VH-VL binders against q96cp6r367to538. Designs and how they scored, part 1

All scores and structures are predictions.

Target 1, 172 residues: q96cp6r367to538
Amino acid sequence: SGRLLINSVFHVGAERLQQMLFSDSPFLQGFLQQCKFTDVTLSPWSGDSKCHQRRVLTYTIPISNPLGPKSASVVETQTLFRRGPQAGGCVVDSEVLTQGIPYQDYFYTAHRYCILGLARNKARLRVSSEIRYRKQPWSLVKSLIEKNSWSGIEDYFHHLERELAKAEKLSL
Below, numbering starts at 1 at the first letter of every chain, in headers, positions and changes, except where a header shows other numbers; antibody chains are not in Kabat numbers.
ipSAE, averaged over its two directions, is called F for ESMFold2-Fast, E for ESMFold2 and O for OpenDDE. V2 adds 0.75 times the mean of E and O to 0.25 times the DockQ between the complexes of E and O.
[cut] marks letters that were taken out.

## First folded at step 5 (VH-VL)

Design v9f
Fold by ESMFold2, look of step 10:
Structure v9f (fold): chain C 172 residues (1-172), chain A 123 residues (1-123), chain B 107 residues (1-107)
Amino acid sequence: as target 1 above (172 residues)
Amino acid sequence: QVQLVQPGAEVRKPGASVKVSCKASGYTFTSYYIDWVRQAPGQGLEWMGRINPSGGSTKYAQKFQGRVTMTADTSTSTVYVELSSLRSEDTAVYYCARGEYEYWYGSYTFDYWGQGTLVTVSS
Amino acid sequence: DIQMTQSPSSLSASVGDRVTITCQASQSISSYLAWYQQKPGQAPKILIYAASSLQSGVPSRFSGSGSGTSFTLTISSLEPEDAATYYCQQSYSTPYTFGQGTKVEIK
């Protein structure tokens, strides 16, 4: 559930798309660099089931704040689900906590990536997002959180979609 | 087919630098890391670092930090490693290898290797 | 740095023998362990990834097992072409490190 940001078919297989998005891949590193993310670290995937694993990313994002910090620290926790060892796809749930922004302790963002294999060299990516509140902000604060968060989320995922399209063309 | 081609040998004196090439073919060059691994005569394997050919970002083993530089030229699908301030213990075969996080388990492996470049450091 | 220790350092066996090689990590590396074969004058060749998964094109007589700190490479029936040096490699954290190698010779 949430706002749908990507629902696109790519001419790359599900396994390759998973590697591009959910490993420390050349694609992911290049994408984050284009977004001007810095201090990027990724933990190994770990868990007691190969169909259910977790990793943590940390990074610094730029923010447009003329009278305060120019950047914010982010911790992103990703949980990977697969249907089986030879499943044609996966689901990754991401929870993103940002420090150095107004009302940072009030909310976090959540994102669900769904990869579905359609053929050997063809897969669908769906991404949906939502804002989850830890504390109830009053209506003006909530409007501010929503406006800024959705703007950032939409920019990020629309950029990701464009870069995936570019990457598949270079592979052809 | 995937192929990594390196020069056969280089000879240098102590204190010099060496730059070794690795020409990749048979796959999408910017989709995989290139790692450098060296092997002194009669010894085991030692990882030196890696480069993302897209954008040129690098990660070096701390032992080599400050002496090693890796670069990539996407127009020729070629990676270079340069090692400066050479010492006799730098005598080794230097391999380039294609590295990738495999999708299912998330492990990082070297699935294709160049045949190696013997760098000899002697006075 | 994670130290990888192989045993034995060398062994000699007959064609058809079952051969085992052990690799110990100085800390848990989960299943982030690969095995490589290297013949004289050649580059290493990957055999096993993720501790137990057989690389495509590698004969089924090769198998890997283990997790955490202790890992084993097994050749179920030694062939003449298996004479080589074998290395384990961890990919849990950088710098990625290799074992010292195990030389396998045919009697």
Scores: ipSAE 0.090, ipTM 0.697, lowest interface PAE 6.4, mean pLDDT 88
Fold by OpenDDE, look of step 5:
Structure v9f (fold): chain C 172 residues (1-172), chain A 123 residues (1-123), chain B 107 residues (1-107)
Amino acid sequence: as target 1 above (172 residues)
Amino acid sequence: QVQLVQPGAEVRKPGASVKVSCKASGYTFTSYYIDWVRQAPGQGLEWMGRINPSGGSTKYAQKFQGRVTMTADTSTSTVYVELSSLRSEDTAVYYCARGEYEYWYGSYTFDYWGQGTLVTVSS
Amino acid sequence: DIQMTQSPSSLSASVGDRVTITCQASQSISSYLAWYQQKPGQAPKILIYAASSLQSGVPSRFSGSGSGTSFTLTISSLEPEDAATYYCQQSYSTPYTFGQGTKVEIK
């Protein structure tokens, strides 16, 4: 089952919010740096249509758990579903594959970003996340995966929400 | 450098309220949680709650729910904790601390602390 | 709430000694464990986070180990400035809770 992690309205237009989150924007770069992500690479959006595009993010995340290495490589695939030009907003599905962590073969995480324009300078961001299992782990292992993953995911998106709020204030 | 500055001491009578400030500097104020931890004389550390300076969302320990209010002023980069209905057992040094997390596993720790504010509750 | 129990409550050791402090959680907290050092009249200072990760600027003589319910802080060679009270803290779930502390004195 998934969790709704962000459901907030920002005084930022949908297009700008999309730009901030899903381009090589200073906001995104700064945010990822704050998360202590390193070796960040962003592919350009590509696809057969402007309404359906895909990009790949690669980065290294710090790992502090003694059960694993000190860092992990991540490949994040994002798929963009743009709303029509008049509606504004978009949906981005993200699949995050992490290598070099305990039980990496068992699961990956998925996130859905929903940006909805409410007004010229107002948009709602909804982010939901889920853990997807490639295979069923033992109960104890699953519990560990769930606890560790959700804690990290929640902190990540709470941090994102904070930074968006900060950016919003700076734009006022 | 990161600094959290608190007032030195506060004295209150039982039943009164106290509001302790924590002025943050040296970092982006709204990018980190601020937590409050108190320590009674000669005793251990007790987590009271945390606040998100961006938006002011809070999470309190159940023990203090109903009596504690945390607020943030982004214009002054200051966080406040107010404790009402004070009791003698509320006598303690109250620390503000900056919260830090590790992304993947979500470990949450306090990497910077204020010097603490001694709150004395006495009749 | 998760209870954190430290052992011993106090100890006295000589400079150069290996010192070990243990922290026991009432339930598994995975690696959500930090260690702090507090000297008299000062705020706590973080030493270790995520059970075994050394905080930047902390001397390498400090180390942390353990997972689940049992954790250990080790000072490989005690220095005079290490006289302090040490606390473990779990961040597995709120409310975050601390051990009762271990006072380390220098002989």
Scores: ipSAE 0.008, ipTM 0.579, lowest interface PAE 9.4, mean pLDDT 91

## First folded at step 16 (VH-VL)

Design m5
Fold by OpenDDE, look of step 16:
Structure m5 (fold): chain C 172 residues (1-172), chain A 123 residues (1-123), chain B 107 residues (1-107)
Amino acid sequence: as target 1 above (172 residues)
Amino acid sequence: QVQLVQPGAEVRKPGASVKVSCKASGYTFTDYYIDWVRQAPGQGLEWMGRINPRGGYTKYAQKFQGRVTMTADTSTSTVYVELSSLRSEDTAVYYCARGHYEFWENSYTFDSWGQGTLVTVSS
Amino acid sequence: DIQMTQSPSSLSASVGDRVTITCQASQSISSYLNWYQQKPGQAPKILIYAASSLQSGVPSRFSGSGSGTSFTLTISSLEPEDAATYYCQQSYSTPYTFGQGTKVEIK
C-alpha cells in the first residue's frame, strides 16, 4: 500500500546528504520555503544514544481546497536510525499529522528515508510513503483521503528530488 | 581553508548607503548561512541578520528592518549587505560570518569570520 | 529579545590563574550558548558551542558549563595569549544577541 517516491543516486556523500535533509541546513530551509511552508520549527534531535534519535517538526502548509481552510498545521515526528560511523547512511522514519483538514482523525502519513553510502561522494536516497489509517473510513471518504494525500505527497517529494539534483550539480 | 574576505573600509555621509561585500571560499558556498554582525568602536557585537545563499532568503533583526538588504551571488560566492539612510551611529566594523549548524547539538555557531569592514559615517 | 549579561566586565589575572566568566540570559536558552574570543584588531573566534562543546583546535584549558539562564566560561590556567575580550552569544532565537563582553588582562 506504500509508494516508492524517490530512488536515486546523488553525487553527494551520505553524511552530507543526511546533514542537508535532517539538520537546519540552508538546503532544508530553502526547500521548505519553496514549498511555501511557514512557521517552521525544529526541535533538537534527542535520545539515549546517537544511534537512535527523535525530533519534532512543526509547520504550516498551504491548502488549495477552495471550500476549506487555506492552511493547515502540521506536526512531523522523525526518528533517526544511524548505522555505525563507518557504515555511512541512515534511516529516518517520519510520521506526519495534519490538523485542520477534513477527516484528519482518520489518518496520518508516514515516510521512510533511507540514505545509503555508495562511495565517499556518492549516496543513494530512497523514500517511501504510506497513508496509515487510525480507523477505517467509508469507501468514498477513503478515496478522497487517498486522492488528496498522494497528490500532496508526490508533489513534495518530486520537488525534493529535483532540488537535490540541483544541489548536487552545484557541489561538483 | 575557509576564508571570508571583506573590503577594508568605507566612508559615507549621513543619509547615504553603503554596500559591503563578503567573498567566501574554501567550502561549498550554498551549504552555510552567512550572518552579518557589526561592532561599534569600543562596543560589543550586534547581530544584523542572516542570508541563505541558496535562494537568497533573509532574516533581519527588527532594528534594521527597512534599512538593510542582504543579497547573495552564487556565481561569485559573494554575499552583500547594504545599509541605507546611514547615521553616525552606524559607524562600526561590519563582519560577515559563516553560520554553522551543529547537527547533534542543534546549535548555530559562527565558526568563520571575515576580517571586518570599517564603515565610517561622518558629515 | 533575549538579553545576555556578562560578569565581570573586566578582570586582571596572572599567568597560571584560574579565570571564570559568567553569562546570564534574561530567559532560558537551554544549551544554545556560544563563547567567542576577540583580540584587538581581529574578528571574534569561536571557542565553545552548545554551552560546553569545545571547538576544534581550541586549547583544552578552555571549558564551558551551564544551562538554562546561567553559563560559565572557565580558563583553567591562564596563558599570556589568552588576553582578549570574551563574548557569550545565545543561539536560541533570533535576533541572536551577545553579552557586553569581558576583557581579560594579564598582570
Scores: ipSAE 0.754, ipTM 0.901, lowest interface PAE 0.7, mean pLDDT 94
Fold by OpenDDE, fold request of step 19:
Structure m5 (fold): chain C 172 residues (1-172), chain A 123 residues (1-123), chain B 107 residues (1-107)
Amino acid sequence: as target 1 above (172 residues)
Amino acid sequence: QVQLVQPGAEVRKPGASVKVSCKASGYTFTDYYIDWVRQAPGQGLEWMGRINPRGGYTKYAQKFQGRVTMTADTSTSTVYVELSSLRSEDTAVYYCARGHYEFWENSYTFDSWGQGTLVTVSS
Amino acid sequence: DIQMTQSPSSLSASVGDRVTITCQASQSISSYLNWYQQKPGQAPKILIYAASSLQSGVPSRFSGSGSGTSFTLTISSLEPEDAATYYCQQSYSTPYTFGQGTKVEIK
């Protein structure tokens, strides 16, 4: 089952929020550094239309659980659905594949970002996440995957929400 | 109004170092990259690198790696570029520029420039 | 690194003429291409971003087109104040690189 991790209104415009989260922005780079992500690469957005595009992120994350390695390589594929130049806001679907961890072939995580412009300098961000299983693990293994994955996911997005809140206070 | 203000001309001897400042105003300092671009007399534009004022993250052109250092001071909204081991070939106008990403258009562009700082390296 | 090649390196044209400058990238840069105008003693000024988007405040006689590896800057009717050097610049990947420039002179 999926979880709603962020559902907040920020006093920044949808355009700014989109740029912060879905470009090679100072905010995003700074945020990923705070998360101690290393070897971060971002591909440019590409696609056949401006309303539907794709990009790929690669990075290394620290792993804190006692099982497996202390770091893992990640490939994140993001698909962008723009609402149009005048509508403000967008939807981004993210698939995160983590390599080198126990049971990596059993699952990946999926996230949906929804940005909705409410006013010129106000936008809502909704983020929901879920664990997708490629194979059905045994009950004990599934419990471990769920526990470790949600812990990391929740920490990540809670941190993101906090940083966005800080950023909006610094805006002119 | 977005403004990037740089100091006047600098003169250095070969082997010395030079530090050029870029004071930003008129926008949220930490929301944009600052890029440095230089231009030798009568020549084209050469990208040196960029700095993220948020945390000081930098990317340098390989040509300058090892002798270029970019720093940011958030308290004064000022970015610095320091170039060491100066050579005559480093004589150029050094520009700071604000990097702006246009999300809808998928574009990163230098939408604001400093007036440039002429650095002359002469024995 | 991505190499940007402009053509021509220089040109002279009369007021009212249509002027075309081309820029070639050594590999595909999609639409991550900017055009700048630089007058003597001044910093470059952005004209076109994202290959074809006109920067606010720039006269409509300027236009950009192209994608992938081939791009064009067009001045539909040259004005005296358009005498300058024009640069294309790819922002697809670092290091960002510029064309060698095209000097436009008025006859």
Scores: ipSAE 0.832, ipTM 0.923, lowest interface PAE 0.5, mean pLDDT 94
Fold by OpenDDE, fold request of step 19:
Structure m5 (fold): chain C 172 residues (1-172), chain A 123 residues (1-123), chain B 107 residues (1-107)
Amino acid sequence: as target 1 above (172 residues)
Amino acid sequence: QVQLVQPGAEVRKPGASVKVSCKASGYTFTDYYIDWVRQAPGQGLEWMGRINPRGGYTKYAQKFQGRVTMTADTSTSTVYVELSSLRSEDTAVYYCARGHYEFWENSYTFDSWGQGTLVTVSS
Amino acid sequence: DIQMTQSPSSLSASVGDRVTITCQASQSISSYLNWYQQKPGQAPKILIYAASSLQSGVPSRFSGSGSGTSFTLTISSLEPEDAATYYCQQSYSTPYTFGQGTKVEIK
């Protein structure tokens, strides 16, 4: 039921790619703003070790569905698994809870980012996503959730991939 | 070599505005925030805000909201800070600094600084 | 806002002395703490980042320690060129805030 949304190699080092995606970087902030996300907050990474940490993102997203509000509050929890300072890669699991939308109590979305360093200035990014159900909805409701969720998720990560490609070209 | 170059001293009257430039070189301009920090004579350091050269998005300290405007010109790799309604208390050296995130260390630091611009507000 | 308090405000020490400067945060900032050195007429210069990481090019006599709310900058053996004002700075949350500074003078 999951989908692989990004599986690309960028001519950007793993370290830089990690900084771009998983810090309060100009890239990430700019990207979220391009997505029309508002009221973006990022907590610092925290945890018992440098290899296993957590942060929380909160933001407001625009909703295009005529059924419901025009915007929704989102809480995204990211869990980071670092491979080590010299390993050149990491895994980030993201759970995205959208509030204030129809059937919010039925589901949330989960994403896994995998960064793998291939060379000094080369890294692979893999992103997979899934919809996780806390309650089993009726067939019609499930169809609606799936349609709306995947549309948004795919647009988001396709946009991300494009922006990463642009950033790649600006590297010195 | 990372360099942030600022203009020389500026003198303004109370109520006027001042715009200070910060020309960046030696790195990818859009990869780093530029922060502005000022220092009144004989005093400590005060963070004013930061700008994202990507898109020109800004975050200001509440103290300066309404009076400060930061802008970025990607074509010239230059960031500007404008402070309006100047007061004598705004007399200070204004520094631009490059904000650097280090992912592994969970660190954000000002690793490069301009030489500073002395802004004097006097009648 | 997070308040940063340095101690002492000033000190005088001899060449070769061990110098310790402390910084206290009003709330936990984890390891989001930087130390800067500023000499008269110059911009601040980063010494330590992430509480304990030595910036490239900085002499090894400088070291940082601490986490949470209490931090320390140590100069193991003071050199004449170390005469300066030192600032701690939290980067945990905006607005970023600095300590009041510690002026180090050489006897």
Scores: ipSAE 0.848, ipTM 0.927, lowest interface PAE 0.5, mean pLDDT 94
Fold by ESMFold2, fold request of step 19:
Structure m5 (fold): chain C 172 residues (1-172), chain A 123 residues (1-123), chain B 107 residues (1-107)
Amino acid sequence: as target 1 above (172 residues)
Amino acid sequence: QVQLVQPGAEVRKPGASVKVSCKASGYTFTDYYIDWVRQAPGQGLEWMGRINPRGGYTKYAQKFQGRVTMTADTSTSTVYVELSSLRSEDTAVYYCARGHYEFWENSYTFDSWGQGTLVTVSS
Amino acid sequence: DIQMTQSPSSLSASVGDRVTITCQASQSISSYLNWYQQKPGQAPKILIYAASSLQSGVPSRFSGSGSGTSFTLTISSLEPEDAATYYCQQSYSTPYTFGQGTKVEIK
């Protein structure tokens, strides 16, 4: 949809990669702490089936703003789609709403994670992101939103990709 | 083969502190939480808290907040729990357990346990 | 905190009997319930996770059922080695809490 941030193969199976990214795992908690996220909470996954579930993450992120607030509150809603325990992958759609930033009521970000099992100990992760507008900003405001949002999104997912690469080398 | 090795017993006076070790082997230490669960003589199980060896981050049951400290040493694959201001009610077997999320159900279980450390608090 | 209440506190049964143990949660925990077996002088051992999923290596005579607030552990045909104390435990939210235990003895 928007931009492709990750399209990489890791030497870890699809089940393990799902657990690392989409549970309250040591990897995920450690990663969020490295990003300096605070007040992190994760709800249990819930839904009408194990093939279609939702969870909510809330956290506080640091922002670099010398003339304004130095942190922002985030609500991230994740929706999990999978076909069964032997389907070899999953899709997670994430919507990220940030409060405490300029023009917060104009937009939110959306991210799609796709995990595809390639072998018992091998999986591909694709992550794409887009900025979704609730109100149509004029061009200067849109440029500001786009610049800051894409900078943050790219930093986050590049860091995630590096940490996944480190973690796969420690697995045995 | 997953193993969690603890010392057998510790004896302390009321008001003292105790520090119990849990040495992990047979798996990637930083991929799993270590939780501490205690059991008073003849009684049930009580969760105390957990530590993420990746970064040393902890979560404690409110009952123990302010008295419990958990640490991890990744170089030796060892977790420690320290309980301070001991009372006779703290006499219990203290277990370390490895926490595991099952990928499909996303349920958290204690899939491997140490054999426990008996901490006796008596005057 | 989520309170977990087991029934009965103890029971005696003969080899071959069907044994059931119940567990009630003070609020809905969906299917986030585990069952553990503990023999004297030993650490607990996981039997059932997610209310009804059998842990690898656990005999098929053990089964679990329930969701929401009411759960059961069933031993379809009691064996001598099943003499133990059984605990339910919610894994829905911290602090994780256990039932008070059910002691199963062989007559």
Scores: ipSAE 0.723, ipTM 0.875, lowest interface PAE 1.2, mean pLDDT 92

Design m5
Fold by ESMFold2, look of step 16:
Formats: C-alpha cells, structure tokens, sequence
Structure m5 (fold): chain C 172 residues (1-172), chain A 123 residues (1-123), chain B 107 residues (1-107)
C-alpha cells in the first residue's frame, strides 16, 4: 500500500465521516474548492449492490508549469466497499489519472481510504497511497515523477486531515 | 429538532427584487446544503438551486441563472435567496429545504422544509 | 433536463383501498427517486427515498418500488389522513425535477 498519509482518530462517527468524504457533501465540495480544483463533477454511485459501488470524479487542478499549461485534467475513479449498514466503516480505493502533465503516460496514483468505527461518535481514518507505473522511466525521470507526485499527494492529504480536524471541532 | 424558519409573505411589483430569509436551527449549519424550491399557486414544485454554506458556493437551475442569488451567513445560520427582475409568473411559495445524503443509499433528499414564503408579484 | 411524469393526475378512493401512483423518468435515474407528500397549506414531507426506502416515522402502509425509468408508490390500505398530493422527484442529477403531482382524495 505505498505510504501512509493519514492514520488519525476523529470524534465523528463512521457514518458521518463516510458521508463527508464519499458523498457529494458540503465538506467535500468546500475542500476541493479550497484546493482550487475547478470543473468538478461527481457521478452518482452505481453498482450491483450497496456493498460494492463505483463513482467517477472529474476535475481540473492547478499546476506550476512555467513552460506550458497552468492546469491539468483529472479523472478519479473510486470503488466503495462496505459490509452493511451496521458494519461501522468502509474502504474506498481511488485511481487518479492526470492529463496535461509531464510523463502522464508513465504513471497514475492510487489511494486507499479505510474508515473504521471505534464508537458511536469516534472513527479512525487511514489513507495510504502509491504510484503505479505503466511504463518504466529512466532513473532521472522516475526521480522527478516520484518527487512531484509525493509532494502533491502529501500536500493534499495533510490538508484534508487538517480540514477534517477543523470540521470535527466545529461540530463538537 | 431541525427547523427552517422563513417569513410568511412578501409583496412586490413587477421589475422589483425580493430577498427571502431561511434561518436554520437544530443541526450543524455548515454540514448540509440548503436548496430552494418554489411552487406557483395550484401548481407543482420547481427546484431553483442550492447553496453550500461552506464557502457560499451555489448551483442554480439554468432558468434562474442571472436573476437569482443565494447567500449564507454562518454567524446567524441563515441563508437568503434573492430573485430580481420579478414578473407575475414568479408569484409562488418559496421553500427552503435542507439537503441530506443518506449514508447507505447515498441518496439526496430534502429531509426538512421551511413552511414557505408566499411572494406575490402584482401591479 | 430529466422529465418526471406521474399518473394519474388525480384519484378518488375509499378508506382501506390499495392505491398506486406511477412515475416515469425520461431517462434512467437508477434508484435515485424520492416520494413526497404535501397536504394543503403545508410544506412537502419526504416519504420514500432511493425508490424503496421508507423514511423514519412514515407509516408502513407506504411503500415504493421500481428502478431505471419506472417507479410506483403504493398505499396498501388508504387512511383518511392520506388525502394529499404526492410528488415523485429525481435526485440523480441537477436540476432536480419533480413530477406534476397526484392528488389523492377520500370518497
């Protein structure tokens, strides 16, 4: 599972945390706006059961590219796994494909969110990420891909963790 | 006890604007959207748009784009809808409703409604 | 925009009757369909969400079924307090749209 970016307990229940992260919620929309994501769309969740569903997010992210495009298009596919309405948690696997960046054909990123209910008003969120290669780049290019990708992933998930902590305090 | 409180009635002439308030209580205001739905006398329901109290971002039905503005004041837990360039066909009851995602089905519902504000547009 | 068509526009039935109301969507909305009840002078009230899930506090004589484009609200045994107008509403995509309503009267 690559690197662990979040492993934190929040004083919100697992159902509420799932709604915040994985519905088209005010929290999620507000967070993406803070990240300066634009053109955000979320498909409805669909699948053969409520225990195993998929949705697609599309959005535009800002990038720092002095020699080219200032933004990139993203398609994020999320797969939700839950055991039942009383199971107190879920797993979401995310695959993120970005277009308009250097070496975009070489890789994509994958993320796993795990929510575990600890009590009625308490849950743990774990997020881990990895970089998956479709083509093997030369060492210098791989180093650049890794450095830039992990920098972005860490910034995103550390920001998410801070916003969750802020939202938890406002709800208490 | 979720409550959405609106004024009872407003009267305006054609061409004017109206601003209707919706004060929320009994829940965490910034955790839910507020949607606006109107109902002309003797007719059905028409969705106008929604506001995210986090950051004040809005989505409007195309029919109202350019005439409608929604705002939120988190310090008073109040949302507002303003409709400009009023016409007689804008006469309706204007409801605010809390948008709720059910956690299991991820279905979006209007699970609590204000009692509505009758806006009458007449000369 | 997704158009929602209800049938019938109105009906009159006796206490104890089984009542059915249908709702057709102009395209598939999966199961993202809600049913509301509105009594005169009142705001709408949610009855059924996700096509078939009963809202908490709603009597069990109400049920919903369907998926895709065709949906049904059923009142298994009509009660006097069920006289109201019923609306279906798709929650699949914005703009959210409602059926034209079905007025249910007690005869």
Amino acid sequence: as target 1 above (172 residues)
Amino acid sequence: QVQLVQPGAEVRKPGASVKVSCKASGYTFTDYYIDWVRQAPGQGLEWMGRINPRGGYTKYAQKFQGRVTMTADTSTSTVYVELSSLRSEDTAVYYCARGHYEFWENSYTFDSWGQGTLVTVSS
Amino acid sequence: DIQMTQSPSSLSASVGDRVTITCQASQSISSYLNWYQQKPGQAPKILIYAASSLQSGVPSRFSGSGSGTSFTLTISSLEPEDAATYYCQQSYSTPYTFGQGTKVEIK
Scores: ipSAE 0.677, ipTM 0.863, lowest interface PAE 1.5, mean pLDDT 91
Fold by ESMFold2, fold request of step 19:
Structure m5 (fold): chain C 172 residues (1-172), chain A 123 residues (1-123), chain B 107 residues (1-107)
Amino acid sequence: as target 1 above (172 residues)
Amino acid sequence: QVQLVQPGAEVRKPGASVKVSCKASGYTFTDYYIDWVRQAPGQGLEWMGRINPRGGYTKYAQKFQGRVTMTADTSTSTVYVELSSLRSEDTAVYYCARGHYEFWENSYTFDSWGQGTLVTVSS
Amino acid sequence: DIQMTQSPSSLSASVGDRVTITCQASQSISSYLNWYQQKPGQAPKILIYAASSLQSGVPSRFSGSGSGTSFTLTISSLEPEDAATYYCQQSYSTPYTFGQGTKVEIK
């Protein structure tokens, strides 16, 4: 029901990769700035244990709109699952809601990040995404939603994969 | 071995500016923030701001907004803090510190410090 | 801005004594509280992060506890090399703020 956007091994350990993607790290902040996201706010991770937590990101993304706003507001909710500090990875489920785009009430996007430690300095990252509908659109409207959404999702995650590859080379 | 190297001392007159360097070594420069913390004589520690060397993005304490500028030079692994319109109350030791989010607690710490630069502002 | 208040401002204790320093935040900071040690003529050194987590390489006689607004640093058995000034620091929100310090002296 979704697409696999990243399935790659990096020469960084699972703890480091987790820190890069899921803390307010220099990598994450730099990446979001390269995407031209503004007004970026990350809540602290919270929850009943360090093994199951949530945070909320809010940010503004640029959009192409010749008549109307040139930007859109985003709320991204991330849920983190991990087994312990010596565990070899984590799973993060993300739900992304965007305002200021056509048919915004019809859908949201969902993303699953899986980090699996393979060795002390080696980990696999898998990212898969899907579009989830809250209202049933006409087939023409659905085609528009899917075309635009998949274009954005693919650009974002392909860019992320390239930046992770650059970062692993610098750490060697 | 992580090391942050600063000059020992700078002397300035009121109204001048000062630019203090912090050269990083022993780690990947763009993987960590650099924060600046000062300590006036007989006083505690005061956070001034931080810079992300990846892209040069900064965040400043409001008290210093408009007077402080931080920059990073990736080619030399060096961060600079510049403080303008100096007053006698700006006399302090200025530390650079490496900022780090620990992966499990997501707690931000200053895990390595320069030995400090004494900036003296006097007529 | 979040104010951090330490108690006591100074203390004098003998080698082997249990030493306790407290830190109070003006609002809840969850567990985002660090403790630093600063010896004369030196930069601060991180001891405890996230209220209770011991930094790598720090002796186990140091411990931290607390959450919300009230936090404690404990030295279970004071050693001569522990003579220093200790600072708490909140890492909950910018500007990051420090307590005024607690000077620990050996009798």
Scores: ipSAE 0.724, ipTM 0.876, lowest interface PAE 1.1, mean pLDDT 91

